# VH-VL binders against Vacuolar protein sorting-associated protein 28 homolog 1 (VPS28-1), part 26

Target 1, 209 residues: Vacuolar protein sorting-associated protein 28 homolog 1 (VPS28-1), of Arabidopsis thaliana (Mouse-ear cress) (o65421)
Amino acid sequence: MEVKLWNDKREREMYENFAELYAIIKATEKLEKAYIRDLISPSEYETECQKLIVHFKTLSASLKDMVPNIERFAETYKMDCSAAVYRLVTSGVPATVEHRAAASASTSSSASVVAECVQNFITSMDSLKLNMVAVDQVYPLLSDLSASLNKLSILPPDFEGKIKMKEWLLRLSKMGASDELTEQQARQLHFDLESSYNSFMAALPNAGN
Below, E stands for the ipSAE of ESMFold2; O stands for the ipSAE of OpenDDE; V2 stands for 0.75 times the mean of E and O plus 0.25 times the DockQ between their complexes.

## First folded at step 14 (VH-VL; framework fv_ontamalimab)

Design j5 (from n6 with heavy chain G33A, light chain L101F; at its last look DockQ between E and O 0.04; V2 from the best seeds 0.00; counts 0 for: pae E 21.7 > 2, placed apart)
Fold by OpenDDE, look of step 14:
Structure j5 (fold): chain C 209 residues (1-209), chain A 121 residues (1-121), chain B 112 residues (1-112)
Amino acid sequence: as target 1 above (209 residues)
Amino acid sequence: QVQLVQSGAEVKKPGASVKVSCKASGYTFTTYAINWVRQAPGQGLEWMGWISAYEGYTDYAQKVQGRVTMTADTSTSTAYMDLRSLRSDDTAVYYCARDRGWLPYYGMDVWGQGTTVTVSS
Amino acid sequence: DIVMTQTPLSLSVTPGQPASISCKSSQSLLHSDGKTYLYWYLQKPGQPPQLLIYEVSNRFSGVPDRFSGSGSGTDFTLKISRVEAEDVGIYYCMQSIKLPFTFGQGTKVEIK
C-alpha cells in the first residue's frame, strides 16, 4: 500500500488496520501452503494458525463497517488467497482441528460443533488479551462457548470446562453490563479458558495428531 | 447534502490529454469508493474504473487501460480522472459516481453532473 | 465480460399503466456472500443516472414504491406499477459481481 499523508489520526489508523488485515490474510495463505507442503509440523502450524485467526477476528470485527465482506476485500486487492479466506472466514479453526473433528464425526459429535467450540474458546481468550473486559463484552462470548460445549455429546456433563463457564456466567450475571473485570479476574478467566481449552482438545478423538 | 461536483466541459484535439475533477462534499470522502463512467453521445453507460479514495488503489477497464489514471486528493476531497492519447471515440459525458460502500461493488448512489469531453480535430 | 441484455429497448406506456423491463446476465450475479449484485438506474433526460434499485429488489432512498425489482441468478425484472410522466428516461441494469462492471443497453421509457 502507498504511504499517504492523512487528514487525521482516524484515517491513519484505518490505513494501518487495512494494511494489517492484508498482512494477516497473506500470512495465513503462506502458512496454509506451508502446511500442505509439509514444510511445517502440525503442532507448529496449529499454533501459528490460531494466532492468525485470533488477530483476524479482532481486526475484522473492528473493520466490520468498512470491510463487511472479507472475500470482496481479497478480490478487490487481487490477493489470490483462497486458502486463507477459507481458513479465516469459513472455517475459523486450524486445519488440524478440522481434521480431528472430521475423524470424530462417527462419535455422535459433529465436526461443526467441535469447530464452533474451538472458535468460541479462541474468541474468548483473544478478547481478554485485547483487554475487552466489560461484562457486556465477555458475557456473550462465554455464553456462546458454554452453549457450544453443551452441544458436544462427547463431553461429559461434568466436564471441567462446562462447569467453569457456568460459574463465570453466574458471576457475570450479578454484575452490571458496564462493569469491568479486574485485572485479577481477567487473568483468572483467561487461565480458566486456557485450561478448559486444553482439556477440551485432549478430549477430542485423535488429539495427538 | 451529499454531492459530487465535476469540472467544466472540455474540448480537446486527438492525442491530447484531459483531466476531469470531481469534488465531493457532504460525506467523509475516504470512506467511499469512486467510480468513473462515461457515456458517448446517444449511447449507453460504460464503466471506466474505480478508485479507493482512502489508499488510492485503482482498477481500470481494459478498454482504457494504459491511457487512464485515477487519483484522489483526500485533503480536498477531490477525485481526478486523467485520460491520455485522446481519440474521437473518447467523446462522451464523463461521470464520477460514489459507490454505496468502501468497495466499488455496491452500486453508485451519488453521481456528478457529468463533464462533456469533446475530441475533435 | 458479463453481458447484460435488456428487453425491450424501448417502451411507450400510457400514464397510469404498468411497465416491465427485463435484464438478463450472461453469468450468475449471485456471489458466494449471498448477495446478488444487480442494480437498476434511471437516467432522466439531460441528467446523470440515478440509482433506483440495489441488489435486485431494494429500493434506494427516495425512490417511489411504484418501482420494484425482482429476479435471481441471471434473470431480473424492473417493474413500475403505475407509470408517471416523471418516470420518462432510460433505464439501465448493471452488474457488479466482477470487474469490469457492465450495463445493459438501456431501455427508453416514453409516455404515450
Scores: ipSAE 0.137, ipTM 0.647, lowest interface PAE 2.8, mean pLDDT 90
Fold by ESMFold2, look of step 14:
Structure j5 (fold): chain C 209 residues (1-209), chain A 121 residues (1-121), chain B 112 residues (1-112)
Amino acid sequence: as target 1 above (209 residues)
Amino acid sequence: QVQLVQSGAEVKKPGASVKVSCKASGYTFTTYAINWVRQAPGQGLEWMGWISAYEGYTDYAQKVQGRVTMTADTSTSTAYMDLRSLRSDDTAVYYCARDRGWLPYYGMDVWGQGTTVTVSS
Amino acid sequence: DIVMTQTPLSLSVTPGQPASISCKSSQSLLHSDGKTYLYWYLQKPGQPPQLLIYEVSNRFSGVPDRFSGSGSGTDFTLKISRVEAEDVGIYYCMQSIKLPFTFGQGTKVEIK
């Protein structure tokens, strides 16, 4: 009825999130096409694709009630982004990661655990940026991350990420579910996740070109 | 400690302007919106508008549309409400209150101490 | 604008007895996102308002368990199971489903 794109706080945030979702799907389609056409290196592709996948997962989780079916969203807006929808919804990992897992059939379970760890790291860091700081929101994220790190046998038992996440899980277990991390606690958790992620990536075996 | 500290009381004549400040501390200023709510003597609460500190987007109540400007200075973590063309019925205590821009919406969880604005000739 | 109507406007309660405040909105506060945007605030004498209940029934951090909220659609209730001296003040309901955000007229709670 009004000409405005949105006219209250709830509608404003909904339409902003829809626009961001649209942008992520479009960017992913362009990235997939650039990779297929050899316009970017596999390394550059993998880095950017990982970022898009994590941003997509975080945003789609926050929109689950309003956009339950991403494929229908894409059809509604006539996006014609089938490569992006496959990558974001069906696969959940970059094409380069799929390719390495298939080529290393005897180590496919290891590749899937590495991908799980990466996804859990990035989801946790991005969720904090979206102000998910309640104990009942944070605890499952860190629990999933800790579990995935413990599955990966190439990491030593005293790997910083394992130690830090166990310490955080203990702290959170003594708090009420509705309690929120203070800004200082959230900042420290973000730094611990960031540091642990960098150490994790440095500990991985070298991948081929 | 999360805190909103407002500027001091003001006495103004009809037709003048007033600019109330609201300084935030103890949290990341850009992750919350700032609402402005006023309370005339002996009366209830009236929402005047809000500003998203991150995006700078504002919405104003129709009653004050055209007379109010809300701004935010991220470098000083301070929000401002400028009310122009003051009338005697603008006499009120003016509150700033922060509001989360993301789900879950807790509502206005931290309020400033209030700024009394008196408009009289 | 959504009109929020509180009853009673004033309530005098014997210490230790229950109190109940009604809030009725002119439109449903249930949003298409599945959430109901009804809030309760308490303004103690000489103080700014403080958040008490969010989204109908959730107590904000630090709010005693003697406060409870209920309701749906357009009809909402705040209950205090045992009124104490520190509960004196004016209680407001508020909606945030549509701009402008609007408050009820307030319910003044006093003890004898």
Scores: ipSAE 0.000, ipTM 0.423, lowest interface PAE 21.7, mean pLDDT 82
ESMFold2 (binder alone), look of step 14: mean pLDDT 92; pTM 0.949

Design j6 (from n6 with light chain S96D; at its last look DockQ between E and O 0.01; V2 from the best seeds 0.00; counts 0 for: pae E 18.1 > 2, placed apart)
Fold by ESMFold2, look of step 14:
Structure j6 (fold): chain C 209 residues (1-209), chain A 121 residues (1-121), chain B 112 residues (1-112)
Amino acid sequence: as target 1 above (209 residues)
Amino acid sequence: QVQLVQSGAEVKKPGASVKVSCKASGYTFTTYGINWVRQAPGQGLEWMGWISAYEGYTDYAQKVQGRVTMTADTSTSTAYMDLRSLRSDDTAVYYCARDRGWLPYYGMDVWGQGTTVTVSS
Amino acid sequence: DIVMTQTPLSLSVTPGQPASISCKSSQSLLHSDGKTYLYWYLQKPGQPPQLLIYEVSNRFSGVPDRFSGSGSGTDFTLKISRVEAEDVGIYYCMQDIKLPLTFGQGTKVEIK
C-alpha cells in the first residue's frame, strides 16, 4: 500500500511531474541504447522516439520554472542518461531523422517536413490535454503547425488542416493574449486538431520510399 | 480576380432590420474570415464583428452585441450581416472585408464596395 | 479596447513634398509571436478603404514605393516621400492584435 508522503496539492503535483520527467528520460535512454544495439527496427525506434520527444517537450515546457535545466536535473538524480539528454535536449529529433536529413542536405526533404508536421500536431493536442488554453500558449503552437503544413507541397491549399488552423489563428489573433479558450472552444479546437491530423495522415503517400 | 460585391443601398425606419449581403468571388470562400466595418457620414471606421466562413463562428463588437447576426452561406459564397432594432445612429456605409488566418497576415486586404443604410423617420 | 491616436488629423501638402503621419497605440502591438500587428489604410474620396501597409512596414501589392511604414511598440509612422494628387484621402492606422479591431481617427491628406 502506498504511504502518503505529502499534504500539499502543489507539492504532490511537483513530485508527480518530476517522476514523469524522470521516466521519460529513462525510457528514452533505453530506447537509444536498444537502437544502437540493433534490438529494435528503425521504424519502431522512430515511432517510439517521436512519442517520447513530443511528451518531453510538453512536460518540460510545463515545468520550465521548476526545472530550467534538464541536464542539471539528470545530474542531480544520477541518471547517467547522456544519449537521452542529447536526443531530447540537443537534437530534438530521432536518430533516423537526423541521418535522413544529413543524406538530403543539398535539397529540401519532404520527409523532414512531414516529421515536423507530425510533431507540431502532437504537441498541440497534448498541450490542450494539459489544459494549456491561454491564447499566448495556444497561438504559437498553431502558428508552428500552420507554417509546417504550408511547407508541404503535397497538401493542397484547401486541405482541411490548413483551413481549420488558419481560422483558429485568425480567431486567436483577435483575442487578448491572456484570455483563455472557453470549454466549448477548447473542445472544438481539440476536435479540429484530431480531425486535421487524421486527414493529414490519410493524405500521406505509402510509408515506403 | 478577387472581389466582394455587396447588396444595394437601403432606407429603413427606426425599429426595422436590415440584412446586407457580401458575395465573394475569385477565391476559396472558406479560407478567409469576413469582417464588417461601418462608417457613419463624415466619421471614421468602426469594426462591427467578424465571422469564420468555414464554421460560422462569430465575434461581435460589444456596442452591437444582441442586435447583430452575421452568417455565411458557403454554397453561394455569401456572407450576411443582419442588424436589428435600427436607430438613426445606425445610418452608415457598411463594408465587408476579408481577412486571412495564415502568413502573411495582410489584414483586411479586399473590401466590398460598401452598402449605404439610411435610418430615417 | 486599444485606443489608436493619429496626429495630425488634417494635413495640407504641396505636391511633391513629403508627408508624415503618426499613430500611437494605448498598448503595445507586439505579439508574443514576435510580430507587430499595425496596419495602414487609405480611403480615397468615394471609395472603400484600401490596404497600404501591413505589419508595420510591408507594402501591400500595388502600393507605390513612396509609401513607407516604420515604428515599434506603441509608436508608428507612415511616410509619403512625395505626395501626388492621387494620394489625397483619409489615412487610418489600425491594430489587429486584439478584439475589437480599432482604427485611428483618420488623417485627411489634401493638396494645397
Scores: ipSAE 0.000, ipTM 0.461, lowest interface PAE 18.1, mean pLDDT 83
Fold by OpenDDE, look of step 14:
Structure j6 (fold): chain C 209 residues (1-209), chain A 121 residues (1-121), chain B 112 residues (1-112)
Amino acid sequence: as target 1 above (209 residues)
Amino acid sequence: QVQLVQSGAEVKKPGASVKVSCKASGYTFTTYGINWVRQAPGQGLEWMGWISAYEGYTDYAQKVQGRVTMTADTSTSTAYMDLRSLRSDDTAVYYCARDRGWLPYYGMDVWGQGTTVTVSS
Amino acid sequence: DIVMTQTPLSLSVTPGQPASISCKSSQSLLHSDGKTYLYWYLQKPGQPPQLLIYEVSNRFSGVPDRFSGSGSGTDFTLKISRVEAEDVGIYYCMQDIKLPLTFGQGTKVEIK
């Protein structure tokens, strides 16, 4: 095929714009692939991706009448840039931002559960310090603690704190509601709570991950 | 006036090739694509493929993939459809049609008059 | 491939009466850009097809207002409010949301 240059200004402008759009999509595809292959850092990726997204948004807005369908454009020119099309058209944000948003939703739920666990540990330990050693006082606290620990998927089923709390609950269940822990039993329970709390805190993921 | 004028009727034997031309006029040839659609006797419309007039990018229907070649000559504003290894079921009227492609509507708004291709032993 | 199904395949209409043709697609023709890529063509006897409606409901230039298109997603309808003798021919729906382009079987409209 003999390629002829444009005949008028409108045609020239059209092809220049198409070339620019083509370049942005190709660049984005390359960037996405590089990121997936760990060839660039997340920070570098995010910076460059954001630039491309901004450029794309500006250009695509100006070409809305000429190119109303970016997917069709990519298909027409057989670009094979599905990652870029998703990033630019569907997502509109860098992958790192998407991941952080998704993680934050999960983290918020986890954070609330962690806070609940912490609160239940503290409440249980403080109650013992206040000599609240009746079964009807201790059992609900340990039950709540055990329940909250079980809500955290990051803690394995054989987590020491879970096991200890279950054992205590079982022991308490065999006692009368008005029965009281002996001084020795109370000390042991406090020790087990403290040990479990330390293990729990050590098992928590670092902030910022 | 915008129009597409196609080449004349063809009679071919099985195994032969046919090349149909489509001359465009009345508009900027490179700003539109060209579709090819055929219609067997008494049958419906079948899309064969598309070509971008400027870049020469093509997409072909799977049914004719490997046997068809679409080209565009920007100097003469003429599109061509070459169909090889002809068989009896290729007997049809072949149409070229202008397509705006990625512009606001993708419909075929201007059609050629059609070219009858008959394949018979 | 997207399958386009027209009903009925033939229609005989008294002049001045309305006509309706249905077209169903095997998948949605609504694109994320908000456009629906459904087209209607008319092929009059001995002539090439001609564009009637683009993107579901837009009449092409020169098309009489007695023609109207409607629908969404996968269900579309072409209506002729008052059929005239010049409306005789075969009507085709077509999708262009993705390649390959595919046509309905065609609906033959005749005058009683």
Scores: ipSAE 0.016, ipTM 0.529, lowest interface PAE 7.3, mean pLDDT 88
ESMFold2 (binder alone), look of step 14: mean pLDDT 93; pTM 0.953

## First folded at step 15 (VH-VL; framework fv_ontamalimab)

Design i1 (from j1 with heavy chain T31L; at its last look DockQ between E and O 0.38; V2 from the best seeds 0.00; counts 0 for: pae O 2.7 > 2)
Fold by OpenDDE, look of step 15:
Structure i1 (fold): chain C 209 residues (1-209), chain A 121 residues (1-121), chain B 112 residues (1-112)
Amino acid sequence: as target 1 above (209 residues)
Amino acid sequence: QVQLVQSGAEVKKPGASVKVSCKASGYTFTLYGINWVRQAPGQGLEWMGWISAYEGYTDYAQKVQGRVTMTADTSTSTAYMDLRSLRSDDTAVYYCARDRGFLPYYGMDVWGQGTTVTVSS
Amino acid sequence: DIVMTQTPLSLSVTPGQPASISCKSSQSLLHSDGKTYLYWYLQKPGQPPQLLIYEVSNRFSGVPDRFSGSGSGTDFTLKISRVEAEDVGIYYCMQSIKLPLTFGQGTKVEIK
């Protein structure tokens, strides 16, 4: 692979993100195959898969304009990673979570939504930990989280987490896309996310998750 | 303003080669692919191929496979299409067109003005 | 290769009247990602093609609202609600669900 010089910071960042996306997809494919072959425990798989999904969601959000379709990305580069694409794009949750949700006939739809909420919380928090504090990075993640929370009927409209997310989205909407949260703002957001996550988990039936 | 400016008209003999240039401006050259499309006189549009400006990755139409080479010079933000072993049926207006995204398949949103290539004995 | 078939190949329209162009693909243009990869281009006389519609029904920037695209699977339609003189040219549908990219034959729209 020929190393080319970057024309500007944006270009560099773009290609770094591309490389990372490629790596995530490949890693996920490997992980999926390992799991299917019983080379990794379900617990270990779930942990690693969740990490990859979180990274993927964060990254894909930032690449939305340039890479709107992950499937096309995989096709273009002939990645042959169908399992990864399914896991990351279609399912959005580890196979273990998906199977648990399917096993519960009475709560299958709610379980998926719960998983989505959990994932979006983690993604949002991890994004902040990675110092992804630009409005155009944070806003999509919070938007997804807000949307997920709204899908869950067991949460009342005045659920604190919903309110906080809406408030943040409103605040962010008044900022420029390239604006960044201050350290204080980022800390507050992380705190709000964490508190909301805790309250969310507490509100779930059989809080043994 | 995003713009693609192509080289001037070419007149070639059968068997010769032609190299058409496409200079891009107004955007980050390496973040978008370049398509090449040609149009024979009075005919429709024919896709020739696509190149990733940064990676140099290419896909060519089967019809021109083996005779076409697409390249991109990132230092000058210029894409090139080299067509060899020219035949009379290669007579056409050749267009470069920017893909809407970094990847192919998303359509072409900016077009060059076209380059007329005439192949005649 | 995916074959794109347009009908009619020519259309003469009175200014202010509507126009409709059909495009059929030999296979579905619906991708697993949920998007349908059908595009419409207009080539005005003496000019390069210009993008009108992307992904079946989305108007490209600067395209008047009198242009609309619709369809699904293998059948697509471009409509012009009120044809203007500036709409004269050849319209092409294009698929990009797989390579090679392929165009319809083109539909020539003229003013009566």
Scores: ipSAE 0.152, ipTM 0.644, lowest interface PAE 2.7, mean pLDDT 91
Fold by ESMFold2, look of step 15:
Structure i1 (fold): chain C 209 residues (1-209), chain A 121 residues (1-121), chain B 112 residues (1-112)
Amino acid sequence: as target 1 above (209 residues)
Amino acid sequence: QVQLVQSGAEVKKPGASVKVSCKASGYTFTLYGINWVRQAPGQGLEWMGWISAYEGYTDYAQKVQGRVTMTADTSTSTAYMDLRSLRSDDTAVYYCARDRGFLPYYGMDVWGQGTTVTVSS
Amino acid sequence: DIVMTQTPLSLSVTPGQPASISCKSSQSLLHSDGKTYLYWYLQKPGQPPQLLIYEVSNRFSGVPDRFSGSGSGTDFTLKISRVEAEDVGIYYCMQSIKLPLTFGQGTKVEIK
């Protein structure tokens, strides 16, 4: 009986995730088109696009074994969503964020470094939402995030994200690899990641007036 | 034991329809796509189409488009291929084959035993 | 549709000797994801086809190491280093870069 219940739950979750993946890709395509056509404000676009990217990253991780290639998924279902695929898979950040990163390209920073930072923030926050709280799961994510933030020269040395991530990395380094964050620690890390992400986004220069 | 077991041989007259079943066992039916491939006597392999066992989305080869319907019943783990308006050149062995992945791109790793369909007057 | 052309169409091999089968596609089988979607199957007498090689060069589970695949773009080769009696049958290449899936005409391998 327990095996039967597990199978039913697993299959139901797959169905819901599959339908949601299709919906996210379609919604992102429409949002990208609306932005290009000036039918939505840059601020409203960025907010909605970020929500879609966050949901997409969580969903694609849970579907990785079934749908390892989102481009092939879109091709199979004849979705004609090339802007969405670029945004969700290739870029990983809203177009407004890309534009601001391009405006800062005269420093040693590039749009790809900004995209890397955003991707690392999203991956770290999503992993916590999935309750991946073991040190050996969390440490590499924060290490990647910290490294990407250090590459971006427009951020001051005392940028909140750099400080907070270094503090967390030190804390994790004193724990065993299989140890888990407590619920309180996981909530605090989630808060620190969100706060740091907001500060990071605010620190990016605006590409458009 | 992962296997696909197909329905038995059929003899049909031109203009009739045939429905071939493909019963899956030993794996989670909805995680893998099902292809249908046929082989006319003494000839090579011809892909007829694919069905997502999960939501029933299909893609059919142009040669049979309009005459074929592929379905899947998740409650019985059974895929079906219904071919209508049969012609003598539809005489073939019909195989169902599981894709290694959810989408139809990763190779067919499990094949049914084949169902011989003979179309003659 | 992508046309898959196999040569030779028939091959008679002394046991223990090598065999080589060529497969050419009318279009590149390299996808933007970096994978090349080329597969090899063997259909033994009286049996359904069975998967031998996936994605150009990867042997499927249980396939002996005397089978190897190679190639890129539009040109692919299946080699059998030492043909055994159990290798008799018809070999097909298949592409899945684009639907519809298409097969080569088959290469019948016999032993003397």
Scores: ipSAE 0.412, ipTM 0.775, lowest interface PAE 2.5, mean pLDDT 87
ESMFold2 (binder alone), look of step 15: mean pLDDT 95; pTM 0.963

